# Designs tried in a protein design chat: VH-VL binders against q80uz0r647to840. Part 3

Target 1, 194 residues: q80uz0r647to840
Amino acid sequence: RALVIAQELLSSEKAYVQMLQHLSLDFHGAVLRALENVEQEGREPLAQEELRQGLRELPAICDLHQGILESLEQRLGDCGEGQPQVADIFLAREQEFEHHAAHILQFDRYLGLLAESCLLSPRLATTVREFEQSSQGGGQSMKHRMLRVVQRLFQYQVLLTDYLNNLCPDSAEYDNTQSALTLISKVTDRANES

## First folded at step 12 (VH-VL)

Design d3
Fold by ESMFold2, look of step 13:
Structure d3 (fold): chain C 194 residues (1-194), chain A 124 residues (1-124), chain B 107 residues (1-107)
Amino acid sequence: as target 1 above (194 residues)
Amino acid sequence: QVQLVQSGAEVKKPGASVKVSCKASGYTFTSYAMNWVRQAPGQGLEWMGWINTDTGRPTYADDFKGRVTMTTDTSTSTAYMELRSLRSDDTAVYYCARETWYYDSGFYWYFDLWGQGTLVTVSS
Amino acid sequence: EIVMTQSPATLSVSPGERATLSCKASQSVDSYVVWYQQKPGQAPRLLIYGASTRATGIPARFSGSGSGTEFTLTISSLQSEDFAVYYCQQDNYWPLTFGQGTKLEIK
């Protein structure tokens, strides 16, 4: 029950990490190639630097979730264990979730900066199109790919709430799961703000 | 004038190949992707693939992968589509189409300029 | 692959009347829908992109609406030059796909 939900958390985390790895490689590669082209034309280097710096959040988010996945695999990897203990995996990484907060606040701005760069260099637009159509990224629009990065936090709220409802209220795991939900909600509340 | 001008009609036997050209004029060829779309007589539109005209890298629809080759010659601002191992159901008008975009909280892509079409007839 | 289903297959309308053409996606395509017009013997012509934005030079009698899975193209006060086949196309998912077309014919 609780264990089944914890294993759903593990399997969905594995899928999420695979998506992040593809997005971080494909998206960063396309943008870096595009920015190299525009920089050789000598236009707007400060805006390009802002975009480059902001995109560093995606590798950091990928690293965070690789750590979460490894910890979940370690905790849940052997079959018929008793009551699961996974909530502290999130609590141990509280500071690293600030990369999600930064992404939530900035990704529309960074897409806009990319579009402005495409206006300055129309050849960049065809490069962006090539990235959107790459099979590694699942063939979705750039906006939807960026939204999938943040949607995981809302999925955590659903999964951890279901998990909590199947734990003994007197257990330490119950208290830790409440704290993990509070942590996640604090980050997602920034998505509800401008 | 901004235009795409395609090569003339072709008649082919089954098993042959055809190569259709699409010459761009009036705009910077490498700044816009080129798509290929075909239309069998009395039928709808079927997307075949696109090519990044700056890099020359093509992407093909699954139904045509293995039979189609898309290339460009940037010195003449010309895109090419070659379809091999022709069958009678490849009889169609073949169009090239320029792709452009609009940004509003995301990128929206569409074909704003079309060639006149090239009829390819495959008959025994 | 996203299936775009257009209805009706043929629409008979008199000049000066309103035509409403439907396009339904097999799953959500947000607003990533394009409409094209094609007259006999001619290449397609861009009408609408982003589900609702008229392309440059398209008369105001053409309008598009919808999001998600259901989209419409409306032609108010139909002109004689508007009798053609109309195609919708999605571009939210690889690969891009066209509807099968709606033929708008004179009643």
Scores: ipSAE 0.528, ipTM 0.777, lowest interface PAE 1.7, mean pLDDT 86
Fold by OpenDDE, look of step 13:
Structure d3 (fold): chain C 194 residues (1-194), chain A 124 residues (1-124), chain B 107 residues (1-107)
Amino acid sequence: as target 1 above (194 residues)
Amino acid sequence: QVQLVQSGAEVKKPGASVKVSCKASGYTFTSYAMNWVRQAPGQGLEWMGWINTDTGRPTYADDFKGRVTMTTDTSTSTAYMELRSLRSDDTAVYYCARETWYYDSGFYWYFDLWGQGTLVTVSS
Amino acid sequence: EIVMTQSPATLSVSPGERATLSCKASQSVDSYVVWYQQKPGQAPRLLIYGASTRATGIPARFSGSGSGTEFTLTISSLQSEDFAVYYCQQDNYWPLTFGQGTKLEIK
C-alpha cells in the first residue's frame, strides 16, 4: 500500500509540475514582457521591480518540483514491487523549499502589485485574463492557480502522512518520512502565520 | 459618452452566415476585452467567446468553435462577430459586452458595458 | 462547465417589500459571481460583481452575498423599476456561464 501511495504522489506531482511549468514559463514570461513595456513608458518603476522580484520565486519553485518529479520517477522506477524510498527526495531539498516560504509570505503583496500594474497596463490585464483562460490551468482564476502552488505543500502533508501510516515503524523510510513531514510543516506553518 | 453600438437586425436563411458589428466609443477600445453573449427568445444568456482587442486574439466557447469568428478593427474601434452555418436555434439577440475587472485579493471580471443587442433571425 | 441554477424561476413581490433571489453553483466558484438586471427589450445591466460589490450607480437597496456555491441577491425595498429578470454569472471557470434567470414580477 505504501507503494500505491508513492505512485499517487508521483502521479499528482506530474500533473502539478505541468501546471507549474505553465505558470512559471508562460504566465511569468508574459507578465515580464508586459512589464518591460510599462517600464519603457516610465511608469512606477519601483513597484514594477518589486513585482518582478516576487515573480522570480516561481521559476525557483518550478525547478524544485521538477527535481522532485525526476527523483520520484527514478526511485519508483527502480524499486519495482519493493519498498519505495521517496522521503529523502524532500529532505535533500530543504533549502529549496524556502522559495515556497517566500512565495507564501509575499503572496498577497504579489497579487496586489500585479493588480496595480494591471491598472497601468491594460495589456498586462489582458495577459492575466488570457492566462486564466488557458486550459492547462484548468480554467481557474489566476488567484486560484497561484494558490495551487501553496496548496501543493498541504497535499504533501496529506500524502506523506498516508504514506507514513503504511510504512514499517522500524524502517529507515519511516523515520525519513517523519522528517520530511516536519520539513513541509515548517513551511506551511509560515503560511498560516501570514 | 461611453457606449457600444451594434449593427441592425438580420434575417438569414439556414446555412447562411451573419456578421454583427459592435462599435465602441468614449473609451480606449484596445484597453478592454470584448465579449459576445447571445440570448434566444425568452431564454437566458449564453457566453460565446471573447477577443483581446489589443492583439486581436479570440477565444471561443466550445459550442461555437468552428462556426464563429471574432475580429476587431482598431482603426474604427469596432468588434465583429461572424456566425456561420446558421440554424434555426441560432435565432437570438446577440450582445457585445465590454469586460473589465476589480481587484479585492483577487481579480474579479465582469461585463460593465453592453451593446444594445442585435436580433438575428434564422428562418426558412 | 459550471452550472448556475437560479431560484425561483419567478418571484412575485409587492412594491416596497424585500426580494431575495438565489443562485447556486454546481461547484465552488468562491466569490466570482456577477449579477445582472435585464428589462424587456434591453441589454443586461451590471448590478453586483465579486458576489457582493455594487457596481457604480447601483442603488443601495441592491446587495449581494454568498460564497462557494450559494449566492443571494437581495433587494431590500422593491421599487417599480426593479421588476425585471435577474441573472447570475460565474467568473471562476471557463467557459463563463449564466444562470437561467429569475423573473421578478409585481404581485
Scores: ipSAE 0.699, ipTM 0.868, lowest interface PAE 0.8, mean pLDDT 93
Fold by ESMFold2, look of step 12:
Structure d3 (fold): chain C 194 residues (1-194), chain A 124 residues (1-124), chain B 107 residues (1-107)
Amino acid sequence: as target 1 above (194 residues)
Amino acid sequence: QVQLVQSGAEVKKPGASVKVSCKASGYTFTSYAMNWVRQAPGQGLEWMGWINTDTGRPTYADDFKGRVTMTTDTSTSTAYMELRSLRSDDTAVYYCARETWYYDSGFYWYFDLWGQGTLVTVSS
Amino acid sequence: EIVMTQSPATLSVSPGERATLSCKASQSVDSYVVWYQQKPGQAPRLLIYGASTRATGIPARFSGSGSGTEFTLTISSLQSEDFAVYYCQQDNYWPLTFGQGTKLEIK
């Protein structure tokens, strides 16, 4: 049963990485290009730089999950009916999950900065609109797109809990899965407090 | 003052095409997206797509892809919608609508200015 | 695609009374709802956006409320010029979609 849940983790991670690539390459790139093309007097350099810094979290989150996906593919590609070993994939990337924490804490502020920039650049507002209406992302509002980035962590909590309940309690994988759940829960606790 | 004025009513046969114009006045044309919405007689509103008036890039509703072309002419502040391979169920009033937005914990998009509508009748 | 279902299809009300029009989304659209008014032979007119914010120039007797899946448009103290068709529209999911309309008729 544990193997089935680990395969679900892999397949859902593939889908998540595809969503992140759309968000981090298409939207992030389009916004940066629109900012470069704008010749606006009076725009504060500090506000523009803060927006650019906020945009960098999305590519970093994408890189994190590309690594997780690659590791899951390697581990589960050779795992027939044996007990899977995937929990350490998350533990090895503890510091990288800080990009999720930063996103959780700042996405409302980032979205507000984007809106202020849109007042100065109609082209940027149109870029936001084009992204919201793209079919690749399911056609959700910008706010919901930003929230989808964090919803994967809640799905990890569900999947890893179910996975844990199907492992031998005296196994190393059981202990590692408990540690991975603690790691993910610390990051999601910031979302629950916001 | 601020208005959208559309071209006049048209009667077409099935299989023909129609091109509706929408001329903007009183505002900066390229600062606002232009949407197209139609309304069959006695029925509700159906969104057809929109065009980025700054870049000229259109986005079409799935039901109209392959049959619709949306364009702009920024020198005359005019948007165009062409519908090809007309069928009798394309009989409708076609509206252009200017889109704007407001931010309050999220982006809220809405159509704040509408053209008067263009009746297209498709009959044999 | 998100289905917006308006009820009732037709509402008969006397001038001076209160009208309440309902709009239900097939899944949560949060507060991304717009209301339009359309009189016979005219283009739609923006009334309310963000579920509850009146557009510039809209009389205070119009109010909107709701979030998630259920939304209402309320017209207090109905005026003769308020007899029209009213449409809700969602803009949380692409493609944007309209309700089928509620016709407000004089009783």
Scores: ipSAE 0.489, ipTM 0.756, lowest interface PAE 1.9, mean pLDDT 86
Fold by OpenDDE, look of step 14:
Structure d3 (fold): chain C 194 residues (1-194), chain A 124 residues (1-124), chain B 107 residues (1-107)
Amino acid sequence: as target 1 above (194 residues)
Amino acid sequence: QVQLVQSGAEVKKPGASVKVSCKASGYTFTSYAMNWVRQAPGQGLEWMGWINTDTGRPTYADDFKGRVTMTTDTSTSTAYMELRSLRSDDTAVYYCARETWYYDSGFYWYFDLWGQGTLVTVSS
Amino acid sequence: EIVMTQSPATLSVSPGERATLSCKASQSVDSYVVWYQQKPGQAPRLLIYGASTRATGIPARFSGSGSGTEFTLTISSLQSEDFAVYYCQQDNYWPLTFGQGTKLEIK
């Protein structure tokens, strides 16, 4: 049963990473290009810079989850029918989850700045719309796609909890999973406060 | 005055093509995306696609891919929709609609300006 | 695609009375719903966007509510000019889709 849950974790991570890649590569790039035009016109340079800084979290988060995915694939590929080891994948990346914290804390600000920039640049507005049109993100609105980044952490809580409930309490993996849950909870608590 | 003015009614044979124009005035044409929506007689509204009026890049609904071409002429602030291989069930009023947005913790998009519509009748 | 289902197909109401039009989405579209009014021989006119924001120039008697899968357009006191067909539209998913419309007719 624990293995089945781990496999679900892997499967969902694959889908999530694909979404993140689209955000990180396509959306991020397109927005930055559009912002260059705004900057050339000398419009709201400080606000644009803040937006750029916010956007940097997307590639960082993408890198984090790409790493998680790779590790999950390796661990689940190697364990066969035995007990998988997946909790340490999260624990080893504790510092990287700070990008999620930053994303959560600045989520509303980021979207607000994006909207302000769109007012200044109709091209940027259309870029946002084109991104929403993309099927890679399920065709959902920008807001929903950005929220999915936060929601993934809550999914981790659910999945890892289920995983924990199917582990031997005397196992090292059990203890590590508890630690991983604590780690994720620290980040999600910030989300709940926002 | 802000408005969209479309070309006149068309009567076509099956297999023919029709090109409908939509001229914008009173606003910056390239600042708003243009959508096309059709309505068969006595039926509801059907979204056909949209075009980025700045870049000229169109996006079509799946049902129309391969048969529809959307273009713009920025010099005349005019959008065009060409529908090919016409069938009887293509008989409809075709609308151009300007799309805009507002932000409230999210981007909401809507059609705030419509052309008067162009009736295209396909009959043998 | 998202299916928008409007009900009833036809609504008969007397002038001065309240009209309530329903729009249901096949899955959650959050608040990304737009309402349009269409009179015979005319193009649709924007009424409400973002499920509840009234467009400029739209009388206060028009209001929109709802989120997720259930949406409502309300006309508090029907005027003679309000008898028309009303369409809801979702803009959360591609392709954009409309409801089949509700005809509001005079009782």
Scores: ipSAE 0.666, ipTM 0.851, lowest interface PAE 0.8, mean pLDDT 93

## First folded at step 14 (VH-VL)

Design f3
Fold by ESMFold2, look of step 15:
Structure f3 (fold): chain C 194 residues (1-194), chain A 124 residues (1-124), chain B 107 residues (1-107)
Amino acid sequence: as target 1 above (194 residues)
Amino acid sequence: QVQLVQSGAEVKKPGASVKVSCKASGYTFTSYTMNWVRQAPGQGLEWMGWINTDTGRPYYADDFKGRVTMTTDTSTSTAYMELRSLRSDDTAVYYCARETWYYDSGFYWYFDLWGQGTLVTVSS
Amino acid sequence: EIVMTQSPATLSVSPGERATLSCKASQSVDSYVVWYQQKPGQAPRLLIYGASTRATGIPARFSGSGSGTEFTLTISSLQSEDFAVYYCQQDNYWPLTFGQGTKLEIK
């Protein structure tokens, strides 16, 4: 039963990485397109400069989850009679999860800076709409896509809790899964405080 | 005076094409997207697609892809919609609509300005 | 694509009464719903966006509510000019889709 839940963790991580790649590329693309028109006028508003700086964390978040996916594929691609071992994948990436929390703190700000940029340079609104349609995968607004970054962390809590409940309490994987849940809870608590 | 003024009514035979114009005035044309929506007699509204007025890049609803062409002329602030291979069930009023936005934790988009509509009648 | 289903198709009411128009989405559209009014021979008029926010110049007797899949347009104390067709529209998913309309007519 633990293996089934670990397989669910793998398949959902694969879907999440695909979503992150489109978000990271499409959002960055929209920012670059939006700022191109402003730079052609020889001015860069402060809001647009802050937007550029604030988006630097998206590639790191995408890299984090690509690494998690690759590790999950490696661990679960060796389906044998042995116990699945996936908890240490999260434990090895504690510092990188801080970037995830920092991004959560900024998602309303990123959208707000984009909106402020559209107020300052109204032609950017057509580019924003084009970006929003290009993100049509999953059929969701830009706001909803950014919120899915947060939702994945809570999904990890649900999946790892179910996984823990199906492990032998005497096993090292049980102890590691408890530690991974503590890590994820720390990150989600920090995000809730922001 | 902020308005969208469309070209006049047209009568066409099946297999022909029609091109409807939509001239914007009183606002900056390239700051808003332009959408096309049609309404068959006694029926509801059907979204046909939109065009990025800054780049001229169109996006078509699947039911119209292959038969519709949307263009703009920014020098005259005019949008165009051409529908080819007309059928009798293409008889409708065709509207252009400006889309704008409001931000509150996310972008909320809506059509705040509509053209008067162009009746296209397809009959044998 | 998201199907927006309005009910009833026709609502017959007397002036001065309250009208309640329903709109249901086939999947959650959060609060990304717009309401339009259309009188015979005229283009649609924007009433409400974001499910509940009245557009500029729309009288206070118009109110919208709902989130997720179920939405309501309420018109309190109907005026003679309120008899029209009303459309809901979603903007959470592409393509943009409209409900089929509710005709509000004199009883």
Scores: ipSAE 0.565, ipTM 0.820, lowest interface PAE 1.4, mean pLDDT 85
Fold by OpenDDE, look of step 15:
Structure f3 (fold): chain C 194 residues (1-194), chain A 124 residues (1-124), chain B 107 residues (1-107)
Amino acid sequence: as target 1 above (194 residues)
Amino acid sequence: QVQLVQSGAEVKKPGASVKVSCKASGYTFTSYTMNWVRQAPGQGLEWMGWINTDTGRPYYADDFKGRVTMTTDTSTSTAYMELRSLRSDDTAVYYCARETWYYDSGFYWYFDLWGQGTLVTVSS
Amino acid sequence: EIVMTQSPATLSVSPGERATLSCKASQSVDSYVVWYQQKPGQAPRLLIYGASTRATGIPARFSGSGSGTEFTLTISSLQSEDFAVYYCQQDNYWPLTFGQGTKLEIK
């Protein structure tokens, strides 16, 4: 049942977007504020800027998935018991997935830079700890929460593959789903190489 | 010397409140988060919560929410833990513990400095 | 919450021998495990953090290993001062949780 899988995709997307919102709005904002204090002290401005730039991927990724979620809700709401159309939701946003690629490639670097900044600012370290305390992320460590961003792409691979296996091979949705899987795979390959 | 010194033993009746103090010395108080952990007689360790010593913002374990209040006084480098509506099963040694971290492909946190503990006995 | 289970509850070992203490998590906690030593009438003492990093001032005979759900504290050659209760703690999930402890006693 392709529809059942699509519904699972939607439900998991909702949860994922909530997590991303927390990362994008709360953690991102808090860290940036703390970084401002570090910069005022004249400490490693270039490293801070690089960290800031890396962290900006979070809002971008959040926006991407917010859009995906909205589209999924609309599509699944409209199709009733019919064949859902969800593959094009991903295909239409191919360029936006580059934010995921950037996040994956620079993940270790950003965390390293964050740690260095924490050494300079106990306030920033506490900010990280406070974020870990928040219930929105399941109470997991910062690293794990950040990794969830990457893990979602692998979930897409699994879900879309299952979706594909339940589509008519002669359907347009089948072809589009294959294309979507290719798109996601290009990004996840970066994770496997890192 | 880097140390945490806690207030003396307390004896309380059920329904009463107790406030334990933890004075830090030898380090920058506001640079480390402070945790509270208790240990019932002959039992293991139970985490109660922690407080941001810079902002004063506390975070409590669910089992203690509504009954516990953690505060700090930065001028005296002292952390406080108040437990209200005391019961007999609250009888325990209460510890303050400084929390710090290291980075190794992730942020690892641990309690590297402990107070000597404060025995709180709740009895009718 | 994550349940940390230590085994055995009591371990009897002779001085000079190796002691192996186990800590199991109810689910993966990666490498976010801390070990503490506690002697009677004293506060816990930090031994190992990050599952395998020995704290400053801790003798080399203490070592930690493991990841995921299985963790081990090893004392290669027990000294008289090593007889105490040992606790593991997970730092990967809130609330922070401790094992019930292993009492290391002299055989």
Scores: ipSAE 0.760, ipTM 0.905, lowest interface PAE 0.7, mean pLDDT 93

Design f4
Fold by ESMFold2, look of step 15:
Order: sequence, then structure tokens, then C-alpha cells
Structure f4 (fold): chain C 194 residues (1-194), chain A 124 residues (1-124), chain B 107 residues (1-107)
Amino acid sequence: as target 1 above (194 residues)
Amino acid sequence: QVQLVQSGAEVKKPGASVKVSCKASGYTFTSYAMNWVRQAPGQGLEWMGWINTDTGRPTYADDFKGRVTMTTDTSTSTAYMELRSLRSDDTAVYYCARETWYYDEGFYWYFDLWGQGTLVTVSS
Amino acid sequence: EIVMTQSPATLSVSPGERATLSCKASQSVDSYVVWYQQKPGQAPRLLIYGASTRATGIPARFSGSGSGTEFTLTISSLQSEDFAVYYCQQDDYWPLTFGQGTKLEIK
């Protein structure tokens, strides 16, 4: 039962990484190139630099989850003969989850800065439009795509809670899963620390 | 005056092609995407695709891929839609529509300016 | 792709009365819904975007509401020029899609 939930964690992580790769590799590059043109026109350079700094969180989040996916594939790629062991995969990356905290706190502001930049650059506006309609990302609005970055953490809370409830309470994996849940909750709680 | 003016009505035979023009005036053509929407007699609206007027890059609805080509000429502020291998069920009014946006915690896209429409009749 | 289902197909209402037009999306489209009015022989006219925001120059008797999967266009105190076909459109998912229309007729 625990193994079934761990396999669901793996399969959903694959889907999530694909979404992140599109957002952080394809869109991020196009936006940065369009921002060069706005800066050359000499308008709102401070807002553009703030946006550029904030967008750097997306590649970092993508790198984090590529690592999680690789580790999950390694642990769960074999036939499930015993109790799965996945919680340490999250615990080993505790510091890297700070990129999620930064994104949670700032993504609405960054979308607003992107919109201001779009007023100055019609090419940036149509880049946003093209990205929203890309088939790789499922063709959703930009705000929904940014929210999907955050929603994975809440999904982890659900999946890891279900996983925990199907582990032997005196096992090491039970203790590690509790610690992983605490780690994820600290990140999501940072959005509420104002 | 901000407007979109389309080419006149056309009558075509099955198997032919048609190219509809849409000339923009009163605004910066490359600042807004151009969409194409058609309406068969007595029917609803059907989106055909859009073109990035700055780069010339089109995106086509699945029903029209392989038969439609959308282009622009920025020197004349004109968008074009060409539909090939015409069939009788391609008889419709074809509209160009300018797209704009508004931001309020998200991007909202809508068509704020429409051409007058071009009737294309496909008859044997 | 997202199916936008409008109901009723035809609505017969007397001038001066209130009309309520419905639009349902096959999946949540948040508030990314646009309403257009089309009179015979004319191009569509933008009424509402963002589900509830009136476009410039649209009379206050037109109002939109809804989020998620269910959306409503309400026209209070109908006037003779309001008898037309109304289309909803979603733009949260590619490809953008229109409802099949609701014809508003004089009862």
C-alpha cells in the first residue's frame, strides 16, 4: 500500500518535472532575451532587474526536482519486494527547498512586473501569449502555470501523509517521512509568515 | 480612426484556394496579435488561429492545420489568411480580430477590434 | 479542448425584462471567459472580459459573473437593440473555444 503511494509520488514527479522544464528552460530564456530589448530602450530598468533576479528561482526549482526524480527512479525502479524508502530523498535537499519559499512569496509580484514590461515591449507580451498556448505545457494561462509550481508542495503533503499512514509506526522510514512532512510544511508556512 | 478593413467577398470552386486580407489602420500593427475566426451560415464562431504580427509566427487550430497559412506584411500593416483545398463546408464569413490584454493578477486576452468580415462562397 | 456549452439555445424575452444567459465549461477555466454580442450581418462586439469586466462603452445593463465552470451574462431591462446572438469564449486553455451561442429573441 505504501509502495503504491510511493509509485504515485514517482509518476506525478515525472509529470511535474516535464512542466518545470518547459517553464524554466523554454519560457525563461525567451523572457530574458525580450528583456534585453526593453533595457536597450532605457525604460524601467530597476523593475526589469528585479524581474530578472526573481526569474532565476525557476531554473533552481527545476534542478531540485530533476534530482528528486532521479533519486525516486533509482529507489523505485526495481520490483517492490519490501517497504519503500523515499523520505530521505527530500531530507537530503532541505536547503534547496528555499527556492520554493522564495517563489511562493514573490510570484504575484513577478507576474505584475512581467505585465509592466509587456506594456513596454509588445514582443514580450506576445511571448507570454505564445507560452500560454504551447502544447508542451498543456495550454494554460501564465498565472495557473506559476501556481502549479507551488501546488506540488501541497500535493507532497497529501501524498506523504497518505504514505506515512501506511508505514509501520516504529520504522525508520516512518520517522523520516514525518521529518520530510515537517520540511515541506516549513516551506509552505513561509508564505504565511507575514 | 482605429479599424480593420478586409478584402471583398469571393466565390470559389471546390479545390481552389482563397486569400483574405485584413488591413489595419490607426494603431501600431506589430503591437497586437491578429486572430482569424470564421462563421458558417447560421452557425456559431470558429477560431482558426492567430499570428504574432511582430515575428510573423502563426499558431493554427487543429481543424485547419495543413490547409491554412497566415502571414503578415508589416510594411502595409496587413494580415493575410489563405485557406487551400476548399470544400463546400468552407463557405463562411471570415473575420480578422485584433487581440489585446489586461492584467489583474493574471493576463486576460480578448478581441477588441474586428474586421467587417469577408464572405467566401464555395460552389460547384 | 474545452467545450463551452451555452443554454438556452434560444431565449424569448419581452423588452424591459431581464435576460439570463448561461455558459458552462467542460473544465475549470477560472475567470478567463469573454462574452460577445452579434447582430445579423455584423461582426461580433466585445461585451465582457475576465468573466465580469465590461468593455469600454458597454452599457451598465450588461453584467457578467461566474468562475470555474459556470458563467452567466445578465441583461437587465432589455432594449430593442439587445435582441441578438450572444457567444461566450474561454481563453484559459489552448485552443480558445466559443460556445455555440444563445439567440435572444423578442417574446
Scores: ipSAE 0.550, ipTM 0.779, lowest interface PAE 1.7, mean pLDDT 87
Fold by OpenDDE, look of step 15:
Structure f4 (fold): chain C 194 residues (1-194), chain A 124 residues (1-124), chain B 107 residues (1-107)
Amino acid sequence: as target 1 above (194 residues)
Amino acid sequence: QVQLVQSGAEVKKPGASVKVSCKASGYTFTSYAMNWVRQAPGQGLEWMGWINTDTGRPTYADDFKGRVTMTTDTSTSTAYMELRSLRSDDTAVYYCARETWYYDEGFYWYFDLWGQGTLVTVSS
Amino acid sequence: EIVMTQSPATLSVSPGERATLSCKASQSVDSYVVWYQQKPGQAPRLLIYGASTRATGIPARFSGSGSGTEFTLTISSLQSEDFAVYYCQQDDYWPLTFGQGTKLEIK
């Protein structure tokens, strides 16, 4: 049962990473290009920089999850029918989850700044719309797509909890999974407080 | 005056093509996305697709992919919609609609400006 | 695609009375709903966007409410010029989709 849950974790991670890649590579790049045009006009330089900084979290988050995905693939590929070891994948990347924390804390401001920038740049507004049009991510609005980044952490809580409930309490993986849940909870608590 | 003015009514035979124009005036054409919506007689509204008026990149609804082409001419602030392989059920009033947005803790998009519509009749 | 279902198909109301039009989404669309008014021989006219924001120039008697899957357009006191077909539209998912419309007629 633990293996089945781990496989679900892997499957959902793959889909999530694909979404993040689209967000990080396509949307991020396009928005930055549009912002450059706004900057050339000398408009809201500080606000633009703040937005740019916020956007930088997306590639970082993408990299994090790409790594998680690769590790999950490797671990689950090697374990066969045995007990998988996946908890340490999260624990080893504790520092990188701070990008999620930053994203959560700045989410509303980020969207606000994006909107302000869209007012200054019709091209940026259309870029946002085109991103919403993309099939990747379910064709939802920008807000919802951005929220998916945060929602993945809550999914981790659910999946890892289920995983934990199917582990031997005396196993090292059990303890590590509890630690991983604590790690994720520290980040998601910020989302709940915002 | 801000307005969209469409080309006149068309009568076509099945299998033919029709190209409807939508001329924008009173605003910056390339600052707003343009959508196309049609309405069969006595029926509701059907979204066909939209075009980025800045880049010229169109996106079509699945039902029209392969038969529709949306284009723009920025020099004349005109959007075009061509529908090919016309059938009787393509008989409808075709509208161009300008899309804009409002932000309130989210991007809300809507059609704030409509053309007067172009009747396309497909009959043998 | 998201299916927008309007009810009733036809609503008969007397001038001066209140009219309530319903729009239901097959899935949650948050507050991404737009309302349009269409009179015979005319293009649709924007009324409400974001489920509850009234467009510029729209009389105060028009109001929109709702979130998720249930939305309502209300006309507090019907005027003669308000008799028309009303459409709701969702803007949360692609493709964009419209309700089938509610015809508001004079009782």
Scores: ipSAE 0.648, ipTM 0.844, lowest interface PAE 0.8, mean pLDDT 92

